# Designs tried in a protein design chat: VHH binders against LysM domain-containing GPI-anchored protein 3 (LYM3). Part 10

Target 1, 370 residues: LysM domain-containing GPI-anchored protein 3 (LYM3), of Arabidopsis thaliana (Mouse-ear cress) (q6npn4)
Amino acid sequence: KSTIEPCSSKDTCNSLLGYTLYTDLKVTEVASLFQVDPVSMLLSNSIDISYPDVENHVLPAKLFLKIPITCSCVDGIRKSLSTHYKTRTSDTLGSIADSVYGGLVSPEQIQVANSETDLSVLDVGTKLVIPLPCACFNGTDESLPALYLSYVVRGIDTMAGIAKRFSTSVTDLTNVNAMGAPDINPGDILAVPLLACSSNFPKYATDYGLIIPNGSYALTAGHCVQCSCVLGSRSMYCEPASISVSCSSMRCRNSNFMLGNITSQQSSSGCKLTTCSYNGFASGTILTTLSMSLQPRCPGPQQLAPLIAPPDNVPKELMYLPSPSPSPSPEFDDIAGGGSSIAAVPAASPGGATVSSSNSIPGNPANGPG

## First folded at step 23 (VHH)

Design y5 (from x1 with D106E V110H)
Fold by OpenDDE, look of step 23:
Structure y5 (fold): chain B 370 residues (1-370), chain A 121 residues (1-121)
Amino acid sequence: as target 1 above (370 residues)
Amino acid sequence: QVQLQESGGGLVQPGGSLRLSCAASGFTFSSYAMYWVRQAPEKGLEWVSTISWSGGDTYYDDSVKGRFTVSRDNAKNTLYLQMNSLKPEDAAQYYCAKPRVYWNPEWLDHRGQGTQVTVSS
């Protein structure tokens, strides 16, 4: 892999920033720093948006968040230039870069991005362009759907620890970042591939290309539909959003099924599964599809990532530990059924008949002239 | 601490050649791709070349392609830039850089003091 991701000015993608809060901030204040939708930010972190006044909830310092951003192409280089920062009292380029944006940008980069402005004296209220790192890599990792998180390496981090935290491998991290060895330094920014669910919506849908990291959520269809990437799966599940007020019909045509409704009936012939699924948003209409399938066994409940309450504190264990990897599904103890030693009947060595056939075929000469 | 020291710059005539060197210390040199960048008077920092950690892959800006060659000796923790057929527009302060963002040449916060290249008749 090239150490430089080539891109075209027309190409954009979804990406994520790893961000650690430098102080206590309201949800809306954090979202404002990156100019992102606060609800989208919360769902990217599996935070329950149904909590009363959740946008005004104060998030604690040192909390790690995944910030959803749009990655652009500027002069053939992947980066985001959509973020602006309004300077405050006592701000310096250093404090903005190292504290406010947690090392995602350097003072020099801020200066370069704002070359038309004299930054020798930072006046209060100055609007600064903040360049942010992002990667796309065609939305795939090892030919599977993936979103890339830009992660600032801390002094306590190891490649193995980062790999574990984000459910990837040291090998994958090393390869994605075109490194010769898994040796990292504090302040480095790593591209971390996150397994994701990719939508199969029609190209004419406004939410065509929807991609959700595994264990995360997203809103679509004007905040009427909430979609999730099922834990440990590449399957996307969508249902009516809890915050939805006025939405188009979410019923599957010619049925009594609503979006997200799943019924299963076990019979002697197998499990009959009926599902009303989301199929994108087009011309102000929620598209739904009714599907019926026969499976050998009825599936268990879908394992969606639990929505968590907005955090008030950072557990000491999480300051050092990767976000809890989804608890491994209980290993079904394979009840070692007593393998009755079915006596392998000795397969009779069929006699290899020697057929000799000789055939001589001779044939012919042909001439032609002109 | 990451340390980089560039050398080999000087005054040359148009069409001349120079070889720059960069001595690296304070990090595992062989694990990282390395970069050459340059800054001319009254201009911003410009990317010149990248070499992979192994040296197997090399990349160049279009302005220097076919004239410049990047190489490395991992045993000596040294980066090189052979510059041939130098032009007046190549005059600049040249820096070697360790990447901070591995896939973006604009996040090159770790640089040396640089070495001056002047091209004049």
Scores: ipSAE 0.804, ipTM 0.916, lowest interface PAE 0.6, mean pLDDT 88
Fold by ESMFold2, fold request of step 24:
Order: C-alpha cells, then structure tokens, then sequence
Structure y5 (fold): chain B 370 residues (1-370), chain A 121 residues (1-121)
C-alpha cells in the first residue's frame, strides 16, 4: 500500500512525534501535553531517568524530543486521537496548533476533531482533542523493522541534511513520502523512517508489537522492564527497570538467572551462551525465556545505547532560525535521541521505485514530457 | 510562496457534470501528490481524491468512486477533477491542496480559496 492510500486496518503501531518545545517546560508538562508517560518519553530520547526528581527537570525551549505515541487508523486516516488539551487564558486555535503543539497540527484539524464543541469562543478550561499525524508501514524484503517519526520541516532544513541527521537516505525519504523529488517546505511534515528492534512476543501479551528505535529505550510491563535497541542492530535487550515499583518475578523458570543475565563460556567446542530474555507481559506476569546455545565465538560485552543527562540547554544550530549563512557546528547528531540507522522498509510508492531520485520535469514518466 | 487557484465551479442540475481546475505556482508541482477536498455548509473538511506526483495512482472517497476522475498535467502545473453524475450531496466548496503532511490528506493547510459547486434539484 502507498503512503497516500487510505488505511483500512484497525490495528495500531508504535510511532514517534518530533516535538520542539515552544517554551521552557518541565518533563511532566511536556508529557501531559501528549498524555504520555514522562519516564517513557525520556527513555525514548535516551535521557537518563536515574537523576533525582527527573520528572520535574525543566527542559529548555527549542529542545527537540521524540514523543512515543500509538498510531491508529481512524476513518481511513492514520492519526492519533489520544492527545487532548485544556485551554488556557489567551489561547487561540492558531496558538495551540502552531506554538503549543509545534506545528504538528493545524487549527482546521482541531476544529474537525472537535465538531461537537462550540469553538467560536474558547473559554478557559475547554477540553480539545488534538489529532496528530503518524504512520505505520509493513516490513519489506529485508524484513528490517522501522518506526516512523513525524518531523516538522525547519527553515534551515534540506532533504540531505534530514537524511544525515536521522541516518537514512534522500531516496528513502522521498519514497516513504510519495514524492517525485526532494523538494521540501518549512512547516511541512515528513515521515522519517528510523531503524528499530521489534519484539516476537506472543499475541496475547499486552505489549505485543513492541518496537524500539535504534539507540533508544522503552519501558514496559508496568515500568518493571526496560528494553533497549542498540544502534545498528535488530537485537532487543531487556533488563529490570531502575524504577522502584512492585513487580512480578523476573527470574527465568527453573533457574537462578534474572531477566537480562547473559553468561558465556569459551570452550574448545565454541561458546556456551546462556540468556534470560523478556518474552512479554501477560495477565500481570512478566514472561521470560531461558535460552542455551553453542556458538562459534563468544559475543563481546553487551552494548547499550548511550544515556545522556537531562538537558539544560539546546545547541543554537538546532533551533528554528532564519536561513543562517554558516552551517551549524554539530551536524544535528548531538541532539538528545536524534541518532538512528537507515531503515530498510520500502513502502509501496506511486510509479517506478527503482529510478534515482531527481528534480527533473522530463524525468516524470507518468505525465510524459512537459 | 505556494499559490493554488481553483476554478470551474458553478450551478448544475442533478446528473450534470463539471470539470474543476487548480492552477499551481510557487513550488515544484510535479514533486508532490495533490488532493481534492470539499466542505459543505456546517460540515467539516472532507477528503475527495488523491493523485500521485506522476499521476500513476489515484484514490477516491467511496462516495465519489466511479463518478469523479482526478488527473494532472505536470507540464502546465494544473490539477483537474472531472465530476460526472453530480448529486445534491456533492454541493460544497471544493479545494485543491498541496500536502503539508506529505502522506496524509487530512493535514492539507496549503490550499487555495476554493470554487463553489452547487447542485439544484
């Protein structure tokens, strides 16, 4: 199916919104704008949650965050309707759309989603549904999972710059977005494919379909389990979360192995590898799998995505600026949670998918020479 | 600056036909999928049709399938909607739109002023 074809499935997927803070906001305040779990939001951006009182940490204006959401199909349209907003003094639909939600929604879309409410006068305390754009695509021949980020194009962006920042290609960006050439406009929204680790949990698990972008983390099992996806890998690694909550047993059955334990033993026959891994959350129980295998060589130490301290500042080159003459010193890969591998999920696209990307009018065969 | 100009609307009897045009400028028209949407009085914006950047793929709302045909001429930077067998339910202000959310017709805030289609019975 093409990205521009209406959806017909009622299934949901994990997705990300690219959100730029319009002002300084606490972690809890950003999370409340999207009705998402604050610690899950921080982990999606590889921000260390072990800091004291991290949920009350003040994040700076213009910081870019990836907001984890669930993407649904509603009346043939992929969108999220789980976000709502209670109006404040001096709000307009324009300020809510363009400032508070960072251009992820338009005033017209807010009106459409709230047609049962009189919006001609916005009283303080009016509850609005905020529809937000998202995408779900199936895997392809390479079977590499991808998670899609809804990215609001900045005035300083180029398609090549975006591709570099998110470790993808101009070709993948144009194909995913059903474009004939890499021409973008500020304020437009691109779907950006991010490489991810997918789960193989049983369908009865409440976290069935868990997917984690490369270089980031997710919480599951009621905050009991923290999973990560190492950069450049499809390997999901899960361990007990650092949060103090009451959890069911995380011990693999018939063993003293705890979830996340990996042991290896080099021998003349190869490497004996024992792993206690996460297999989903069902009926209040953390499911585990004990695996034992013999491999030719022992793997190296477990590599995890680096964690960063909760940000106090954002680099100036990552803010929305008028088209500056010099390039920003960092290439955008210093931002919190910005790193990703190239996804191998060719979506069905209109026309020939094998042609090179081009901004050539004569290169548009469906319309003939111009 | 993106500019879209719709034309070709008017008054027609049920069963009649109209052809809408949308002249585009200020962007590379041939690079983008294009959309037709409509808005009836006291109703929200309704998606009508989508056409791929090349014109090779077209999609329609179920209410207009078989009656409406979307097309484009990339050499003339023009989008068309041929509307046949018009019904009173089709009366609306019709807009062409360049996508702002490139994969989703609901987020179409780059649109023209529209052209009115009225169907009298």
Amino acid sequence: as target 1 above (370 residues)
Amino acid sequence: QVQLQESGGGLVQPGGSLRLSCAASGFTFSSYAMYWVRQAPEKGLEWVSTISWSGGDTYYDDSVKGRFTVSRDNAKNTLYLQMNSLKPEDAAQYYCAKPRVYWNPEWLDHRGQGTQVTVSS
Scores: ipSAE 0.330, ipTM 0.691, lowest interface PAE 2.9, mean pLDDT 79
Fold by ESMFold2, look of step 23:
Parts: C-alpha cells; sequence; structure tokens
Structure y5 (fold): chain B 370 residues (1-370), chain A 121 residues (1-121)
C-alpha cells in the first residue's frame, strides 16, 4: 500500500475527513463548518444532488460523512488550516473540539493555531482557525492510487471492523499509521487508505492532481464537469455536469464527440473504441482528448456508483458486522530513513471483500489553483 | 485509560546530565511511537524527540541533536531521555507523549504531568 510522504510548502492534495454530525444540521451548515462546497460534499458521499432544495436538507445527528478537503503542507507536516469557526453561545474549546468537530481536533490544537488571540475568555462570535489532520498519497505509476481518510476511532471500533468497513486490511492500516500492532484507542485518529482514481492532467491545469475515491463523484472545471471513479476498473470517467452553469466547449477538437462520449465498433479484428476524455481545466478552457484504440473485445457500458437520496435517518450501530479474522497484507517495502515513520509497501491487491457498513462513501473535492 | 508518568527531572548545572523516565500504562506501549516534548514558562510546546514503536528509529530537534538520546524498554513499558551537556535553554517542563493522530507528531494530546528540568548558574 501507499506511504505518507514528506511535503513541501508548495504542495497540496485532496484528502477526506471522517465526520459524524453532533446534531441535526443542514447540508449548508455542515459544509460551512469545513469551508467546502455543499454539492461537492454531497457527491463525495454519493448523495444525489438533483433533489429540490438539497442544500437546505436537514441531515440527521450521528450521520457519518466523508468531508473533502485540501491538505496543505505547513512546516513539512500535512494539516489543514483553512477551516474556521465562529463561536456560539455556550461554546468552549472542549465542546468545539469534541462535539462540533467530532474529535478531529483537540482543544490544545485549537489554542496553538490561535496563539495570537487571547482565548482564556471565549467570547461569542470569536473566529477561530480549526486545524485538521490530513495525509496525502503520492504514489508512483506502478502503485495503486489511494486517498486518505482521517478517522476518529470510536469506542465500539476494532481495527478489523474498520478495515472491513473501508475495504482495506488490518496490515495496511497498521503500516500506514506506523503501528507495531493493531491496538487502537478510542478518540485517536487513524489514517485509512481508500482506493481511488487519480488524474493525469497536465501540471498547468487548475485541477491538477484530482483524485476520486472508488465509487464516488467530484465536480471540477467550475462545476462544468462531473468525474467519477468507475467501479471495478477504477478508471476516471468524466462527463458534463448536470448543474446549470455557463461552460466553455466540451467538444473534442476536430470531431463531433462530446466529453464523456464513448463509441465502439466490434469487428473481426477487434473493437475500435473512440473516447472523448477530460484532460483538465486551464485558463477557462475545458481540455479534451480524443482517443482511438483497438481492443480484443468491446467493453460494456460504464458502471457508475449508484446515488442515494439525501438521508433522513442513520442506521443502528448493530448493523455493522463484527470483526472478521485479519486479512493478509501485501509484501512490504522498508520505509525511507530519516523522516517518515510509515512503512512503504508495494501495490498488490487492495481490498476485495464486500463492505456492508453504512454512511461511508468515498469522495473527493475539486482541487487546484488557477 | 492512557497514563504517562514522567520522572528524573531536577536542578543541574550547565553542562550537566539528567536521565528522564516515562512509565506508561493503559495502552499497548510497544504498538506506538513515543515522543518527548517540552514547555518553557509561558511558551508553547516544543517537540524534542521521537522514537519508533520498536526503538529502531530515533529523531531529534536540531537544538538537541548529539546531546540527547531517546530510548525505550518495551518489556517494562518505559520511555527514556538521556540529556547530556545541558544548556540554560533546555530548562523546561518535559513531557512524554503518545500520538493521538497516529501518523503526525504535531498532534500530541496524550501526555503526562511532566517533570521539571532546571539549569542554573
Amino acid sequence: as target 1 above (370 residues)
Amino acid sequence: QVQLQESGGGLVQPGGSLRLSCAASGFTFSSYAMYWVRQAPEKGLEWVSTISWSGGDTYYDDSVKGRFTVSRDNAKNTLYLQMNSLKPEDAAQYYCAKPRVYWNPEWLDHRGQGTQVTVSS
């Protein structure tokens, strides 16, 4: 599996936070807690955005969401400082950390991030920077791509249960987190590798480095393009988004093919496959690539992850399966000396077991400066 | 419940030595990397040293490299910090810590009550 690599001040990546709602909250209110696009948040959780007034839908307390964030590098360490919070009546640093942000941050870390503000008396309306932990996957062409979820360990969790829920292995979780054994403590934060599709956009694209969890969706190109990580093949598929916005041309040049079009012709010599693919967003232009190939057999239609209705309720905790026997891990590589505490492993066969847990859907935000 | 108890601090002359100990209980000590951090009066926490779960890898802040040595005894659930050639700038309350964010040393919320190191004259 993939390692967490050291970072530089110029690098960012997509990452996910595992967040459990502390109370009923509108979609927009959850998105405001994390300064993320509400529709991108819904798509990261495979929630259908076509419902009327979906941004004002009330999500239930205890719902688990994957929150797409941009993971920055601060002094060689991956964390997010983009999240801010305006204090409310009865807030304390403890209640903000443990309840509002679901234990993703500690009161001490809030204090450190706001050291230039006197927080000994916490007035209503005080704006706080909320530092959030994150990790980046920086794989090679020979490694399977992964996206990291920052997961707050619950008292009912076991390492095997978490591995099953997120379609990974106990060994991968142990290695990613530089642990000697799979002994976890409630309230601590575990990095969970999720299978993902990575992009190969040019470095000058504003959405360079786009990565989407398997079975999930993201919006990019100013909400003009919707991309998904196709089930099974883990290939990225992009098409025009259903949101009504003004968009530049999505036609592949010198053709009548539109972005997302795939045509196939089966013949005695094989399948002639023509694809109009998304190649990033640059200077207001949606980049496209027309590809033609011959393959032995024509592929079937794209298998996109199903969307769910905006949830009103959460399932019972007892619907989670008990911990199975630990899964075998792929062969390990040694970690790089002098900095990283996690082991590097060669890519092998990430996840394959059916995951029956609820409220856990891979997702990814749009990423990239213009 | 995670419990960490530091000991071995005290008053020492510049150039002197101290050995700090940290007794750990309430968790599987041998599964986790461990940290030493310090806090001078009215200053923030400063990372001092990290040791991997096995003890095979050690890391130090530049200000203490070559003078401090971190070690652990997993059979006794004990973490150590040997501090040599102490300077007045090393005076602080020293804490051992277990990671809360398992991959990120800047998120050290599990710490003991600390032990005071004072460097005088």
Scores: ipSAE 0.529, ipTM 0.779, lowest interface PAE 1.1, mean pLDDT 79

Design y5 (from x1 with D106E V110H)
Fold by OpenDDE, fold request of step 24:
Structure y5 (fold): chain B 370 residues (1-370), chain A 121 residues (1-121)
Amino acid sequence: as target 1 above (370 residues)
Amino acid sequence: QVQLQESGGGLVQPGGSLRLSCAASGFTFSSYAMYWVRQAPEKGLEWVSTISWSGGDTYYDDSVKGRFTVSRDNAKNTLYLQMNSLKPEDAAQYYCAKPRVYWNPEWLDHRGQGTQVTVSS
């Protein structure tokens, strides 16, 4: 099967699903639907995991979440087959597809993915493979690090609205999805590139290739380290995770700096910056690097996306993204400007004149030599 | 609402030719890559061909390469499949499809009723 995103069977990437809750669900319940880590899911959405019993927090219906998943390559096509759903009372393939998974999958796709199982009658407790859409595009957009969100188009969505929502452009969306024009239909699934921070961890690190969408967070090093992609930047910042776990030392070697510590001192020669940064996780050890740099000016505070409290309600602003009302084409009031018949005075014909002149001006010369 | 209507199927002898058409409505046809898929009896849906929104790029399943040609007329909102040198294995219900997932040819939920192609001596 031909695709605009060719892949090989061994190639995986990080990807995101745009998911809208169909009902009130606990954090753990949502995570279980996609078989993802609840904490990772929350951080992907910049939700504060330090809240007590956050995993049991009830997320409201209609809440939109970015679900981090692993995208695979199956028969040359990008998709995820790692998600399983256990059927419940009154489930139909339609309800599972349209409601439970928010239109990310169709009943037909579920049927195909479970071709060995008779799905004519869904028994309670049947385990179904749920194929989910995902895209990688080599982890880049316009040659910059990016993660791709699979976004189910809603009836109220416009390409411009989606572009704005996810800080991309209509042109980029159109191109990424190989469309001829930015026309979308409800129920379609768009690949939305998200600006991301790519790690520079060594290849031997277990978290090699860590990539975090801009404004989001991720846990690494066995939940000991929390990394952020700085807003509007491609810079990754890592610090000790807020959750209490037994972790290896996070101190930079031969220093009193801990992971995430940054000191800046402005002098006449510039700003001396000392940073204890995260350099990956290997063999059960958190790797840190102390760096010193001299910059012309001290950087301002890092603008990390604020961690938000677990939501109890869907912000109205997110529900009513007004479709930009087509700006009423200014009714050019045809001011029927009363064509006052200004009488075209017959401007006169004037005449003839002549002159010829010739002038020849001359041939200046050949100069020669050397 | 997305509407697709396939036509042009029929009975043909091995080695014969058919031209399928698909009339599209309810969406901006010229904005989307379009697909031909087929389903033989007791078999799953099989991808046959894809054409880009502009018609500049065409793709074929290996089984039909060199025999089938996909084309489109965006002004007429019509997709075509020229099928030459038909084989018994080509017998199936043929569908045109609009992609739901633009980068994944497996999310072809928008299909017409199909047109039957029968290849028999």
Scores: ipSAE 0.863, ipTM 0.945, lowest interface PAE 0.5, mean pLDDT 89
Fold by ESMFold2, fold request of step 24:
Formats: C-alpha cells, structure tokens, sequence
Structure y5 (fold): chain B 370 residues (1-370), chain A 121 residues (1-121)
C-alpha cells in the first residue's frame, strides 16, 4: 500500500501514541501534555485505577505509555492537532520536540504547524500546537480489527524485538509501513498494528467507531461505561464503570438486565444466553441491546484483561501487553552483585489466557472504521 | 547517520531543463520511499514528488505532473529529479528527503542542504 493514508476531513479513528516520559511526572501531568483524560490514559495501559489518588501518582522517567488520541484528517493527511503546549523557561523547539514529547514530533513540524507565530524568539508562555503522527488504515490489519500505535524507534530496538513486544510479525510491520526491508533507524516513527475489538454502534453515536486493543480498557459515555477487549472470548465487553457519576439508565429496555449482565442456562437443547450489551452513547443516553440466543455450549465466565499496579519503577520490556507468552527469545539478564539495584520488570498479569499457535480467531468486526 | 546531498541546481531560462541528483548514505536507501520537496523564499515546504522503494510507483504534485520525472538507482544509492519545461513558479530550494514517520511522509525531517533552482525572466 502507499505511504500516505488517504482520508477526508470528517472521518476519525481511535489511535495510540507511544510516549516515553522525559522526567518523573504525575499521571495528570502526562495527561495534560496531550490534553487527554488521565483515567482513560491509565486504562489504555491496563493500569488499575482503583488505587487511591491514582491521578496524582508519580510515574518514573523513561516509562513507556500508550496515549489514547483521536486521529483526524487535516488537509488530506492523518494527524492530530489537538495537543497544545505552553512554553516554559529555557524551552527550545528542540527540547520540546525531543525531550518533552519524546521524539513524537520534530522541531520543524512544530514550526510548520505554528507558522503564523513568530518563533525566532521563544517567549515563555507561548501557546504552540503540537502536531502528532497517527494512522487509521480503516481500523484493520489483514482484515481483522486493529488500531495503530505511533512508535518512536529506540537505539536498542530491532524490528524483531518490536514485533515480539506488540504481538505482530516483522513481515506485517514492514508491510504496514510500506518498507522494502525491516531496516529501522533510531528516532524514526513506526506504525504498529495492535489487534483489537471493534464496536457495532450506530453511526449517530458520539463514540461511533470505538475500538479497544487486545488486553486493554477504555472509558466511554462520559466515564459511565468501561469496555475491555480479550480476543478469543466474547468480543468487546462493556459494563458500568466503577467511577461512574450522573449516568443515564444502564438497564436493557423491557428487562431487569443491567449492562454487562450475561446469564446462561444449560438445558437439553443447549445453552440459553441472555446478554445486555452496550450499543453506544447518543444525546446523553447510554444505548443498550438485549439479546437472547441458543448455543450448543455455555461459555465460561467472561475473561477480563489483567490489570497492573501504577508503576513506581521503569520496567525493562513488555510493560503493558496481554499476559506474557513463553518465547524462544535469546534475551537474558546477568546477575549483578548489587541485588536490589536491578530495575523491576513489570509482568502482564495472568488473566487465564493460554498462549496458542492459532493466528486466525478473529474478533467480530462490525462497524467499519472511518 | 542519515546523509543526503542534493546537487544539479542552477539558473535556467523558462522552458529549460535541469536534472537534480541526491546521493544518500547512512541508511539502507532501497528500503525507503524517497521524496522531493521544495521551498520558495518566505514559503513553507511544498511536496513535489514521491517514489516507492522499488521505483515502481511514482507520484507528483499537480503543478509539476507531466513536466517532472522522479527516478532512483538503488545500486548507486541515488535519487533523481528530471525537471523539464521549467516555469518561474518552480524556482526554489529543492531537497530530497527520507521519511521519519514511515507511513506518513508529511513528517520529512531527514533532508540535505538542498540545491537552488532559479528560473530567469
């Protein structure tokens, strides 16, 4: 495919930015750099939000986070212009680009996006638009639902290492990025497809096109509904959010079923299932759908993506992926004499998922990405 | 370290021709699509042409289509732009570029010093 994704000004998609913290920052401070909801940011990284005062938790320098954004179309080009930065003492376009935003933008791109402002002298308090790269590719990868992570290549990276980290292949990464070979350069930006659960919401829903990467969570409907994705289970699974306030009814019409309820009854004819599912958010109303079906076998309990405690230390690798799988990786850690000086390695929490060699159990795509 | 060196610019009369060259080093040239962009005084960068990694697909801005031809020689790590029927509007500093954002070339940070094209009259 071409290196430029064609788009129109009115279509958008969910996307992720791979951000590495340049210093210790509170959750709210990171979220403010990107004008994103701090709770949604934590859930996109499978971080447990039930901890007290989690928004003021201090995240360590060099931590890698996925930042949830809306990927727009500006003048026929996929990018995000929703991020703004107010300059501080000693800022330069170089330090803002390479340090504050972790290399997700260049000094030239900041200058181009702010061409109507005189940037010859960068006064303190100057408001800058920070253009950020993103991709939609119709919300698919090899005909399966997917969303795309903008990943800044590190000096220690290889294509094989990135493919393993994000549960994809070198061939897929090369094809998605329209490359002739898997040769990457530090500081460049790679589109990484993440398999995902897509929604079936009506087009008039404000969260139409909601898509959630495997192993993670999203909030929608004004923090009223929390959705998750575990491929190989039920598709996108949504329930009332634990932090919900001032929410419209989440009861399926003409029933006593609440959103997220799944009732199964084994019978001689098979399994009778009744589900109350989320169907989008429109005009302040949480839409639900009650469905009943008969299946040959009752499904087990709903599988949920594992959650991890808010990080205090920088993990070595594979921080917020689904449950880790056994790997033939040659990676090893040498034992250092200092004992406790070894940085903590975050583990993806086991959620009961079993690694298998099957690559073809798709989520159920419904509404196409915009 | 990515290095790009443009050459072949100069002064020509309207209707004249120039051939620009771009020598590439410090990266695997044959793995990447390559770009020509230009910048007139007090203007932003303007995309001119794109060529795929293999050379099999070429793309042009409407203002140059039919007059400019992009090509590459992967054995020599060299990108070319043949410019025919030059107009005063084509006068600019021309740069070759490697994408920094692999799928979206609007972010073309890797470019050389450029070569000046001036069209008299």
Amino acid sequence: as target 1 above (370 residues)
Amino acid sequence: QVQLQESGGGLVQPGGSLRLSCAASGFTFSSYAMYWVRQAPEKGLEWVSTISWSGGDTYYDDSVKGRFTVSRDNAKNTLYLQMNSLKPEDAAQYYCAKPRVYWNPEWLDHRGQGTQVTVSS
Scores: ipSAE 0.477, ipTM 0.744, lowest interface PAE 1.4, mean pLDDT 81
Fold by OpenDDE, fold request of step 24:
Structure y5 (fold): chain B 370 residues (1-370), chain A 121 residues (1-121)
Amino acid sequence: as target 1 above (370 residues)
Amino acid sequence: QVQLQESGGGLVQPGGSLRLSCAASGFTFSSYAMYWVRQAPEKGLEWVSTISWSGGDTYYDDSVKGRFTVSRDNAKNTLYLQMNSLKPEDAAQYYCAKPRVYWNPEWLDHRGQGTQVTVSS
């Protein structure tokens, strides 16, 4: 039984894997390793999916990706067992664990997960179950919506560096992982909370409970709707997806507003804001809601995380997070300040005042009805 | 490098007692929850007990609850398992383990060589 994150067999959540590419791989190849939707994977990393043939884009070695997965509960333990790997020439359990899956799993865990198969001889084309770490923590961090990233610690990593990288604190990381101190070892896997926005969709919506990490995008409604968190807020914003094909109507009923449209009009009485918002997906239909509000001032345009081009190279800045050079301890020049003998004035003994006060508050007689 | 060394195993009669020790090095012992696991012949690895980094929280498998007590001395980098009222089914190789995944007790690939516990009349 998990001591930190107990779970029940029916409980699933969205989670993320921190994955570093061991070689140059196509987007579809990476997605296939984890059996995830390649477009969803790209959006999780704020990669623009509108690029032509983006699924065949070659991602560079050493690129770090957030891989969206479903976290399950198996025998009271949070883990994912949905990933399968087909063995290749020269594969060993070690190479699969350490290289292909970047240390997210051990050879022993692969053996245990495949106990029905004799793995003494690893034949090419053998389908292996790959157990992967994941965490849910009830979808919250410090009472705020959060998704958890399983992060494999590297030799160059510090808790402070990881905290900074993922916009959390050392204290939070330490607490979430039930550690006594922020000491980490290479090869360890940390649960990293990623602050997120949560949907307010109705319970009957199939995408009820949608949570998106800050800086990420997600597809919903059969890839017809793309959602993200508004920067600086906990609000979710949704718009038609760039790849939308054969989608139900995205218009707000009885209006000319389309999903994601926002109109603001400033007047002397305030700012009239009209918004056509996404309200979930149900029975094959995109639900929209037209809202009107009056605010004192018109808000600026909603800011979303920027979409980036599919990367061809690993940004140098991400490789060289300089270990903060130990700031040279300021040589406190021992200014031998002269010990002026300030005379110990004798602390006077002040006295014991006894104050007695009595107050009698009377016990009102609660009447015993018959 | 994480190093764990188990000791204290041996032969004991049913109803007897043993105290296992685990010496830890190569990591900050006091920062991590620690685990006891065991493996009987022809069986898989079985979870026995967990103790939090501070020692304030302890957890046990139902099969050993009330009989086994896990403790730790962070100053000595040592983990202990007091085993009382030993049963034949407790016979196994016992390992102490440091978690690699802090929230998942199945990622216990950091283990020592183990110590053998035999329970026989």
Scores: ipSAE 0.865, ipTM 0.944, lowest interface PAE 0.5, mean pLDDT 89

